# VHH binders against NADH dehydrogenase (ubiquinone) complex I, assembly factor 6 (Ndufaf6), part 34

Target 1, 289 residues: NADH dehydrogenase (ubiquinone) complex I, assembly factor 6 (Ndufaf6), of Mus musculus (Mouse) (a2ail4)
Amino acid sequence: SVAAASGPGIPGSHLYCLELLRKRDYESYLCSLLFPAECQRSASALRAFNVELAQVKDSVSEKTIGLMRMQFWKKAVEDMYCDNPPHQPVAIELWKAVKKHNLTKRWLMRIIDEREKNLDDKAYRSMQELENYAENTQGSLLYLTLEVLGVKDLHADHAASHIGKAQGIVTCLRATPYHSSRRQVFLPMDVCVQHGVSQEDFLRRNQDKNVRDVVYDIASQAHLHLKHARSFHRSVPAEAFPAFLQTVSLEDYLKKIQRVDFDIFHPSLQQKNMLLPLSLYIQSWRKRY
Short names: E, the ipSAE of ESMFold2; O, the ipSAE of OpenDDE; V2, 0.75 times the mean of E and O plus 0.25 times the DockQ between their complexes.

## First folded at step 16 (VHH)

Design GA1 (from D1 with S30D W33A D52S D54R E55G K57S; framework vhh_7xy4_2; at its last look DockQ between E and O 0.55; V2 from the best seeds 0.00; counts 0 for: pae O 4.6 > 2)
Fold by ESMFold2, look of step 16:
Structure GA1 (fold): chain B 289 residues (1-289), chain A 119 residues (1-119)
Amino acid sequence: as target 1 above (289 residues)
Amino acid sequence: QLQLVESGGGLVQPGGSLRLSCAASGFTFDYYAMAWVRQPHGKGLEYIATISSRGGSTYYSDSVKGRFTISRDNAKNTLYLQMNSLKPEDTAMYYCARLDYFSDELDYKGQGTQVTVSS
């Protein structure tokens, strides 16, 4: 049972993390099941931590409340390195992962700090700002995931950086229809300006060529990061590859958006890939990412 | 509705030049990388040149590098191959090809245009 499998602190904390992922980050849930058995619990804790931080922006209407929740997590991280984690299910599981794998505190803090700076409703000023955000959040998560896998390797870190940037870009694209329905647009403003596109074009779901060109340019940057990470895959230890299973879903989205001519609002982009679990399973047996 | 129509093939002498064109229709041309592939009689397809969607990156096989130039005019939805210093080994059917965005694998090819290099 959940209560019997939990360590000290909160019974069922691991199950809490798994159900959080199943509900809020299904792709990470599937990927975690394909990690080596001894790493699965820790990988789930890292992704559940990411979900907790990601929910802050969408769950609160007031920036002050969001800042208080980020302060909670900063204190939680400080306290878990003093072996005094708060009684919160995700914090408990994260603390266990920290102890088991000697996780680097600065990566955890970098994620929190970056999320805190991003609590407003403003679009990224530039493509570079989006990539920096992605590096500091998704990249840092991947560095921690490599630590869970026991991988200390320069090429693995470089791959994680590029894959993290690709993930952040794709997440921004995927979320655009949702945010637009709430009258929010976060797509990089410099790319929009280059094509004569305004935030209102996305709010009105305009699909003229110039709007699709913005989406094309942003998606192309994600593709370039994936291509770069893959250019040296033979130099990356195979032990790192479970951390990079998420590239399957990144490729899936990029292929789909190409098929709809970069119409980011096309309804087919909302369809769940029913073959994703099979694709991930097959990928887990290959020597590539 | 998707079409790639090659033209400009023909008979040329060794050392001669030829320019191939490919008119594209039925898709948004500047969203796709494009390639020229060739097939000598009785042989498989050989990728000889590729060009990125906006024309900023090109690749050439060793057999044609320095002699052939791929280019595109996105305003005219047209792909080009300038072929200089032609050799008898260049004799083949030449196809215009659209590449899959993510994998750069052949997605669609045209009907081809024959290039024959002979005295």
Scores: ipSAE 0.382, ipTM 0.730, lowest interface PAE 3.4, mean pLDDT 89
Fold by OpenDDE, look of step 16:
Formats: structure tokens, sequence, C-alpha cells
Structure GA1 (fold): chain B 289 residues (1-289), chain A 119 residues (1-119)
């Protein structure tokens, strides 16, 4: 009976993670609720970890501060694997998840490293670069999530990779109006150049056909990834499906953007889908993703 | 506002030909696959022809294959259906339809144009 050394737990650390998700990543919050009961806490910890890292870019006015925060998390992960996590609620919960499921350190570190690189306020040079970013962040997160679920399957990994890429692309699209308001554009430059669109066009919220073409191409790429992920459905173990429920939200956004003829600045795109919880539940019940 | 306006329908004798046109507006035409669907009186909606967004691929139902040709002019935002060797069985209301890019399902159709094939 190896007495699990109850490291000094932060009371309410789990609730902290849930609240963080509810406020900052509502979709992930909802998805986490649909995990098997024994996996929910770990899944939430992972996603909370991701939120903490993702917020660094948005909250930091100076790159130096961002780098410091990333260093904190690098150290935290290292210490975590030495059974000495920092006294931070997300870190503590993540540490518990790591111990419970023997999570692969490489994936955690990859997320941090990639997000650290992304602190540079530069647009993606290409669609491929965006996809690589997505793979290294969202993809890694999904791999870890599969580990939480106890799934070791090649088809699940492939699905996870595609879903991760789709997630990254959709996230980039969804954030475009926000970034534009801050005079930032992160959309892939190669796609913009191909259509003769400048960053300024996005900053001015141009709705010309060329701008819409850029959005169309990028959205199409996300859709393609979803299609590929779903093509593996028959070969993916059912135990993995909770990890992939985020596809519901991705599909919802892609449908919405299509309805507004790929006007990325359309106000409806910022509206929350009130039916999302129901849709997720139904999908979960149907054992689909 | 999204609009699809069909034209070119009418009365024709068996063996005759018609050319239907559909004028599209209110959306980026070349982003969407398009279809012709028809509805005979008292019957359900039937897909008869589909064309990809750029016109590179076409699909036909068995009922019209070899007789009908779907085409599009993206510069004019217009969809066409050339109907040859018309039969009484082709009598129906014909609709121009936009297909959802992601699902390939019908998401919008026009008001339709009546085609009547009779002796």
Amino acid sequence: as target 1 above (289 residues)
Amino acid sequence: QLQLVESGGGLVQPGGSLRLSCAASGFTFDYYAMAWVRQPHGKGLEYIATISSRGGSTYYSDSVKGRFTISRDNAKNTLYLQMNSLKPEDTAMYYCARLDYFSDELDYKGQGTQVTVSS
C-alpha cells in the first residue's frame, strides 16, 4: 500500500481549475464535464494548464514578463516530476494528474516551449507554421488527454493531431477581430499574399472578396482536418471520444462563418452558442466526435 | 440578402430542349457547390445535378445522366442546366440550390421555375 504521499494540497485547487476554465475556456469546461468521473480532475488540470500558458500572450505588455512566466512553468514542470511542484493551484492539480496517469513530460514541455516561441508578435509565415504551432500546443494537449483516458492507439493519435490542428486554426480565426482591434494580425502570411491581401486590410476590417477568400482558405483547411479526424472514427477506440468532443465547437464555428460568407468580423461569430452544452451532450451520448 | 433566381422554364414537347439559368447574389458564388433539384407535383425533392465550386466536378442522377448538363459561370454568378431529350417524367418545378460547403447539404434554394414536358 504505497501511501500516496499527500503533498501539501492547496485546498480548493480543483475548483480553481474548474473556475478558470469556466471563465476563460468555457468550451473546455463543458467538455471536461463529459469525461469519465475518474478522469475529470486530471483533464481539467491539463486544460487549466493550457489556459494559464495561453493567457501569458494576452496579458503581457512586455515580452520579458511573458518569458518569465514561461520560465516559471518550465521550472514547475521539472519540479513536478521531482515531486516538488510549486505552490500554485494549477501546478498542484497538474502534478496530481502526472502522478496518477504517468503523463509524458515531453508533451507538457512542448506546449510551454511552443507558446514561448509564439510570444513574438509576429504573424505566421505560412499555413504550415500555424499548423505546426497547433500540433505542438493543442496536439500535445490532446496526446496528454489521451494518456489521461488510458488510450494508446495510433488512430487516436492521428485523430488527435488533426483535431489539434483544426483547433489551432479555428482559434486563430476566432481571435482575429480581437487582434485586429489591437492592431495585430496573426493569420498566415502566405495565404494573405496569395490573395493580394495585406495586414492592413484586416485592421480596417475590410470585407472585400479577397479578404473573404483568405478566410475561406484558412477555414477550409480547418474543415479538412476535421474531416480527416472523423474519417478515423471507426478505428478509434471509444474510450478516446471524450478527448475529441471539442470538434462540436469547431464545427459550429465553421458553419457560422460560412453562413456569414466568411466575414470574419461579423458580430454573430462572437456570440456564444447557447445550445453548445446540449450538442456536446448529444454527441457524447452518440459516442461520436 | 442571399438570392437565387431561376429562369428558362416553360412548356416543351417530348424530345425538346430547355436551358435553365440561375442568377445568384448576396454571397460569394465560387465558394459554394451548387445543385439543381426538382420536385414533381405531389412528389418529394430530387437532386438531379451537382457542380463543385469551381466547376471541376459534376454529378448527375441516373434519371438525367447523359441528357442534362450542369455548368456555371462564376464571373457572372450564374448556374446553368442544359436539358436535352426531355421526357414527360421530367415535368417538375426546378430549383437552383446552394450546397453547404462543409456538409454538401442543401442550405438554400430559389423560388423555382416550372418545366412542363407535354405533347
Scores: ipSAE 0.021, ipTM 0.382, lowest interface PAE 4.6, mean pLDDT 91
ESMFold2 (binder alone), look of step 16: mean pLDDT 90; pTM 0.906

Design GA2 (from D1 with S30D W33Y D52S D54R E55G K57S Y59S; framework vhh_7xy4_2; at its last fold request DockQ between E and O 0.89; V2 from the best seeds 0.00; counts 0 for: pae E 3.8 > 2, grease 24.8 > 24.2)
Fold by ESMFold2, fold request of step 17:
Structure GA2 (fold): chain B 289 residues (1-289), chain A 119 residues (1-119)
Amino acid sequence: as target 1 above (289 residues)
Amino acid sequence: QLQLVESGGGLVQPGGSLRLSCAASGFTFDYYYMAWVRQPHGKGLEYIATISSRGGSTSYSDSVKGRFTISRDNAKNTLYLQMNSLKPEDTAMYYCARLDYFSDELDYKGQGTQVTVSS
């Protein structure tokens, strides 16, 4: 189905995407400002698309309504590649990016398909399942971002895969306090079982050592992915580095959670990093990510 | 509060063995990578061995590989260095060190224990 373009108060589709990011994904908003000028609009469109999909699970009252919204985006992407995008601000900007950069349709569809599969309230069965989800969502988003930057490079793709997995794991960790307050736990069940931890432990916000051990093991996998991606940074063309600015935020979260002894419910984890804009700016001048 | 206390140093003959211990307190020991670092008299610090939080991964400098073994007992909050086939060039102050989780840089070290290899 075709959704009416009903977004209030935006004078154009590009401004709509920027405001969506500023309000709903501030980290991506900041990163987009540091992209090459000719790429900024397209990068913003990709990240706005990600925000639209990410909001579905938490914004709908029933799985069936969420599924309908995913079907809208599947149709929207199909129609973009037939040069007939729906009249929706994010879809219009995404279509412009697709045409400008010859973006690979497979990556856009992979993101939608994976998020559709994840509409239920079930925890990931395993750490591997979480990593696969992260690869198919965040990894695919990074592959598209590399296409916007004009980078076609095997090492850049390998870095994107690992950074995408790290991002997905960190997102799962960051969201746990919110989901626990709504009686939902998504942390990988196999890791919980290894430490004798149940969903109820997270619902009660239990801070015992075994619960913190679960968080430690999951955070350690995100760290290992970042370490791996960085191990070959000299082989990655510098033109790719804007796509990887998000590693600053990932590193920040991983440092914070260690400082609170892997207490995932500690209030300091919800505090905004007021130095993030400066850290990103400094990172944009470095010869690494 | 945060402490790393090394012990087990001393005077030993070339070819001998020595076991260093490090008692850790004031932090959750098994959330940190640990290392042994040494400082020969008049020289800078040298990383000689590292071990992952759960003990599954170790690394060694070329100068000690095959002779030294790093290990940890997370139940006792203790780091160990088994030093075999000691040489006079192993004479140094040996420090137990905690590595920062993300940066892999030393973020805390103890006061050290002296190891002297001579006859």
Scores: ipSAE 0.363, ipTM 0.716, lowest interface PAE 3.8, mean pLDDT 89
Fold by OpenDDE, look of step 16:
Structure GA2 (fold): chain B 289 residues (1-289), chain A 119 residues (1-119)
Amino acid sequence: as target 1 above (289 residues)
Amino acid sequence: QLQLVESGGGLVQPGGSLRLSCAASGFTFDYYYMAWVRQPHGKGLEYIATISSRGGSTSYSDSVKGRFTISRDNAKNTLYLQMNSLKPEDTAMYYCARLDYFSDELDYKGQGTQVTVSS
């Protein structure tokens, strides 16, 4: 009975993670509640880790500070695999998850590395670049989530990749009004150029047809990924499905944006779906994603 | 208001040809997949042709493959169905249909145009 050396746990570290998710990533919070009981804590830790990293870009005024924060997390990940995590609530919970499920270090590091690269206030050069970013961040997170669920399956991995890409794209779209208010545009430039749209068009919240066309094309790509992910449904182990529940939220956004004729600045797109918890529950019950 | 108005139907002899048109209005035409569906008398709706929003992809039912061609002019907000080598079995009410972007299901259809193939 190897007494799991209870490293000095931060009391309430789990609750910290949950509250962080509830406040900063409500969708992930809801999804985490639908995981198997034995996996919920680990799943929440991973998502909290992702939130911590994602917030770096939004919270820092100077790139140098962002880089420092990324270095902290790199070191944290290295240290936790040496059973010496920093005294930070998310790091401690992540460390516990790593130990419990033998999580692959590479995926954690990939998330950090990719987000570090993304600290530059530059638009994506192409749709492919956005997808790569999504794969390396959201995709990696899903791979880790599958590990938490004890799933090792090729079809699940493929689904995870597509869902990750869809998530990244939708996240980019959803954040566009916010970025615009800050005079930033991160949408893929190749798509913009194709339609004769400039970054300034987004900053001015132009609703012209060509701007909407850009949004349509980008959204369509997300939809395509979602469709591909769902095409694997019959081949994906049921144990993986909790990891993919976020597809409900993705679909919801894509439907909403279609209803407003791909006006990305439409106010309704910023409204929370009050039925999301119910939708997630139903999907979970139906064993679909 | 969303409208799909079909035209070009009529009576034709076996082996003949018809070209159906559908004028779309009330929505952004090039954001939607479009389809032609038909309903023979006393039978259910049948999907016969589908086209992507930009016309880059088309699909056909086996019953019309090689004989019918679906196309679209997004500048004119118009959907077309070229029907060649018509058969009596092609007799039906033909509908222009907008497909749901996410489900690929029929979202809206027009009033239809009657095609009758008879000797």
Scores: ipSAE 0.762, ipTM 0.891, lowest interface PAE 0.6, mean pLDDT 93
ESMFold2, look of step 16: ipSAE 0.354; ipTM 0.729
ESMFold2 (binder alone), look of step 16: mean pLDDT 89; pTM 0.899
ESMFold2, fold request of step 17: ipSAE 0.342, 0.331; ipTM 0.723, 0.706
ESMFold2 (binder alone), fold request of step 17: mean pLDDT 89, 89, 89; pTM 0.903, 0.900, 0.900
OpenDDE, fold request of step 17: ipSAE 0.755, 0.748, 0.746; ipTM 0.887, 0.884, 0.883

Design GA3 (from D1 with W33E D52Y D54S E55G K57S S103E; framework vhh_7xy4_2; at its last look DockQ between E and O 0.70; V2 from the best seeds 0.00; counts 0 for: pae E 4.4 > 2, grease 25.1 > 24.2)
Fold by ESMFold2, look of step 16:
Structure GA3 (fold): chain B 289 residues (1-289), chain A 119 residues (1-119)
Amino acid sequence: as target 1 above (289 residues)
Amino acid sequence: QLQLVESGGGLVQPGGSLRLSCAASGFTFSYYEMAWVRQPHGKGLEYIATIYSSGGSTYYSDSVKGRFTISRDNAKNTLYLQMNSLKPEDTAMYYCARLDYFEDELDYKGQGTQVTVSS
């Protein structure tokens, strides 16, 4: 009996989500424009939620403040399923998406819980730990996106799991030059140990073959996930394909890093792909992902 | 600077064997999936075998499965094709090829070596 459901939404809450994506996750912004019109607002809300959570680790130097922000989102999700969302633009748009599509609460909570566990500055202990993180964050986000698209299909979920893992791996690789400049390395320790590579090698921007071999092994795992997801694309309903538009950007990065001989610090990896809007539009015509 | 140099072709009778080699240079061989492709006279290219960068996973077309074996030696930057139980329809120019991630077609191929199976 709180009057949460009786008030109007926040004016401009949808525009807030779009501007957040345009600034902080331009690739998701572009993908959302290619969703079916009736799904675009909800897809944007999910991606804006992801951005809000992703920024916590990068924007706070104190773990306690990060934990408080994660507690805010846990309570926000609990409250939106009681029709009492907080007065925050992303929470309002997420609540609207939850109501419209009957989104599964467990996936939203899994994302928050996993990001909370990852607030420290420690590298992943293993490739498996990185993949589990990617499944619980990016995979869960894709499961919610499939719910927005009205897809309940086992093959679509399997593709989302693999694509989510590939996304998490590529995000880790993409961010390595930035984190290294801040004296942080998150690349899986087990892969580094296998090649006799230390975190100091990345901090010094060492590009000996053993260091490039670490990057190769990690990138190859992302490639294998995409290859597997694509091997059964004919079994996946076409209605799911908008959720998988992000594979265009993943493929672009993986091709680029191979072409620079897995030098993760190569300047070309930081350059904006000015043809991405066209590539995504062309991909949206295809009968596959 | 990128080069793929095939060798080991020749004339052989039906039922015979040949081993093709491909020497690679100008790139880090261990980072690429590699393939053998062939072109019979007057026909298009046929992918016949591929091998993953580590050498663990292989694929063969139905036309050569069970008769041909692809292998690689990453220390020597060399790709191999062992061809057994050769048939007249195996007569073709054979090319070594490098494959990029996600490309449908060859990234680069060599100049080829001729295999002729005839009595």
Scores: ipSAE 0.308, ipTM 0.692, lowest interface PAE 4.4, mean pLDDT 89
Fold by OpenDDE, look of step 16:
Structure GA3 (fold): chain B 289 residues (1-289), chain A 119 residues (1-119)
Amino acid sequence: as target 1 above (289 residues)
Amino acid sequence: QLQLVESGGGLVQPGGSLRLSCAASGFTFSYYEMAWVRQPHGKGLEYIATIYSSGGSTYYSDSVKGRFTISRDNAKNTLYLQMNSLKPEDTAMYYCARLDYFEDELDYKGQGTQVTVSS
């Protein structure tokens, strides 16, 4: 009975992670509940880690503060692998996950590094740049999630990559109204230029056809990634499917944006899907993603 | 109101050619994948050609591959089907179809245009 060295546990650290997800990433929260029981805590820890990192960009007024926070997490990850995590609830839970599943350090570090680079208030120069960001963040997160699930499979990795890219793109689209209110535009510039659209057009919430065309092209790229991911469905082990449940939410958004003729500023796009829990459950039950 | 109006069908001899057109209205044509589907008499609906909105990617069924060409003019909101080397087996009602953006399923189809290939 190898007494699992109870490192200095923060009472309620798991609940902290769940609450964080519930408040800041409700979709991930719901998905985490559909994981195998033995994996739920680890999955939640990973997602909470991602939320902590993602919030740095939104919460900091000064880049320097953001960089300091990123350094904290870099150090935290290093220390975790030395069995000395910082006394922070997410870090402690992540450390437990790392130990339980022997998570690959490289993926954790890649997420931090990529998000650190993204602290600059600059638009993506290209769709490729956005996709690379997505791969290095959401993709890495999915790779780690697969490790939590004990899945080591090439097809699952390919699916994860595509889903990660789709997630990054959709996240960028969904956040566009919020960013515009803050006089920021992060949409890929190459796509904007192709349609003769300026950043100012988004700041003014222009609904002209060319603006909608930009949104269409970007959304279409996300859709394409989902299609590719789903094309692997027959080759992907069923054990991986819980990691991919987020596709339900992605598809939901893409359908909604189509219904409003790719008006990215349409108010309906900000509304929560009340049926999302049911949809996720059904998808989980059907063993699809 | 969403409308798809097919034209260009008719009677043609084997080996002949026809060009079908579909005028689209009531929706943003360029945002949708479009398809030609056909239904022979007494048979089910067959997807024969699909064209995507961006990049000009096309798909053809094996039955028409190499003979038919699907194209679109987004500025004119028009879908085309160039049919060459027509065969009696190509006799069918031809429909212009809008596809669902995500499911690649038929969302809406026109009234159709009859193509008859007969000697």
Scores: ipSAE 0.025, ipTM 0.542, lowest interface PAE 3.0, mean pLDDT 91
ESMFold2 (binder alone), look of step 16: mean pLDDT 87; pTM 0.883

Design GA4 (from D1 with W33A D54Y E55G K57S F102W; framework vhh_7xy4_2; at its last look DockQ between E and O 0.16; V2 from the best seeds 0.00; counts 0 for: pae E 9.8 > 2, grease 26.7 > 24.2, placed apart)
Fold by OpenDDE, look of step 16:
Structure GA4 (fold): chain B 289 residues (1-289), chain A 119 residues (1-119)
Amino acid sequence: as target 1 above (289 residues)
Amino acid sequence: QLQLVESGGGLVQPGGSLRLSCAASGFTFSYYAMAWVRQPHGKGLEYIATIDSYGGSTYYSDSVKGRFTISRDNAKNTLYLQMNSLKPEDTAMYYCARLDYWSDELDYKGQGTQVTVSS
């Protein structure tokens, strides 16, 4: 009778994670519901962890505070692998996931480290830099998600990498209007320079052709990654597919941005897709991503 | 507003030639692959020629291969179809079509121009 060391359970910690996702990452929330029942709690914990980290950049006015929060999570991850997680609902749920699935610590730490580096209010210097950020954050998260699903497969890893990169790029695009309102631009500078576009053009919400060209190129890279990920579909174990359902939302955004001729500031891009739950369900049912 | 306006259709004798043009407006023409599709009377739409966004790659249906040439001028926002050695079976309404960048499916077509090949 291996006495399950009842670590100090925070009542409602799972619900906390779900509510956090529902409010801050609705797409992930929906996707988590489509996981196998035995994996849902762990998947939600991972995504909640990601949300907690992602919010640091947006919520802090001072870099120092952001760094402190990152240090908290670094310590939390270290401690949870010593079976001593902090008394924080997301950390507790993550700890449970780590124990249940023997999650790789390296991926968790990579997410924290990369997001810590990204606390600087600097634009990406290149598309490659954005992709690297995406790999180290979203990619790592997907690797962990595959572990939750019990999948160990090279093709799944490749798909995960591409999807992670696509996700990072789309996230950057989607957030551009918000950042511009705060006088911030994070789009890859090399792409901007290539088209003669300045950061000021984005701050002014310029809709000129050259600005659209920048958006086009960046979106195209996301599409390319999505295409590559899908090219592995026949070789990827079906058990991995729930981890990749986010491709539905990525594709949806890319279609929307095309319809508005790559006007990144078009109001329609901020509208929620009311059919997303249905689309996700159908995709799940079809065993596709 | 997105517009595709076809021109250059008409009546021609078998063996004759026509050049169709399509003027595009309301979108960034150079972002999209384009196609010519035709619809004979009482028949469905047929893809006959496709060109990528930069004009580097072209595709032709077997029915028009060797006789028709699709081209584009992105500076003029114009798509072309050179039709040579026309046959009565080429009689149809011809449409300029924009292809979805992500799926390569037809997402918009013009009003069309009638091509009639008759002796």
Scores: ipSAE 0.026, ipTM 0.425, lowest interface PAE 4.5, mean pLDDT 91
Fold by ESMFold2, look of step 16:
Structure GA4 (fold): chain B 289 residues (1-289), chain A 119 residues (1-119)
Amino acid sequence: as target 1 above (289 residues)
Amino acid sequence: QLQLVESGGGLVQPGGSLRLSCAASGFTFSYYAMAWVRQPHGKGLEYIATIDSYGGSTYYSDSVKGRFTISRDNAKNTLYLQMNSLKPEDTAMYYCARLDYWSDELDYKGQGTQVTVSS
């Protein structure tokens, strides 16, 4: 039976990936449904892989266990390129995507390597370090997504790089209230120093102007990357646009944080956008991102 | 200390050409979309050309499309307007404008440079 092969509690390895996304990354779940039918399964596999890696840092209190989970995925990637994937549902679906689309191994390994380096509980030293992390994780994921879509185009790769950086910055901002409740702050230290802000200011949920100015500068960089990616929109083939559907969610968050004057702890930032499915559907019919 | 300083205006005959320059200082030029706005004597402001922060997208009003070209050099913090096939109707004060970082609405405007097209 397919249920036994796909792991505990769900039928089929593909269904496992969809349920993982529905539960842990609903925005990616919605975006994957808007891909061309022949690409949807592979797109879901890539996003499910990203979820598995993203959860390691916050799921395990011991760094050694986190490193072991990263080693599992490094070996899984090596083995799938030898046609011997482990019997893990996400790894099986990723292997199928690798074979179907001839995915570049280096991008998969770069994501794992970068997340492994980021298992500590230290803030990024600089905005550049955050952007490099975002490029190596979210950017690489988008390059793989373009490969799933059959897009080999320099402008599409350039847009993916900027959108990946914007996504990584937004993810860091979105996660800050959660991490602060666990006495962790990862926002770039150089920006905090420039405004006379300490990590204790975030732990105490201080919303004075200098703290909001830190958030403003960081959000402004995400906004700048999105503007840059859009500056060459007409040079990007339309076949790439499904990979960039996540810009709808990025724009939504950036508008919300602007509306609350960059108070990163404002409760409205936790409110669901009930119009997101409609916005994504409309965006999928437009010739833009 | 935000400043936008326009130059390159003057008197030209119909059909002539001018190139306007705008030197920007006091802000990070590459972060902002920029525009050229003109004001004919006794009339309101008209947006004539807009360029995004990296120079990838431009917009032109119908009155100048095909005749004027907006460009920017982010290394030199300079905005340009190449004006060809000038008409007497193009006579106006021409302003360099910075657009708001978030909204792209008019944020700051220079003092302008006069362009006069007459025989």
Scores: ipSAE 0.006, ipTM 0.392, lowest interface PAE 9.8, mean pLDDT 88
ESMFold2 (binder alone), look of step 16: mean pLDDT 89; pTM 0.904

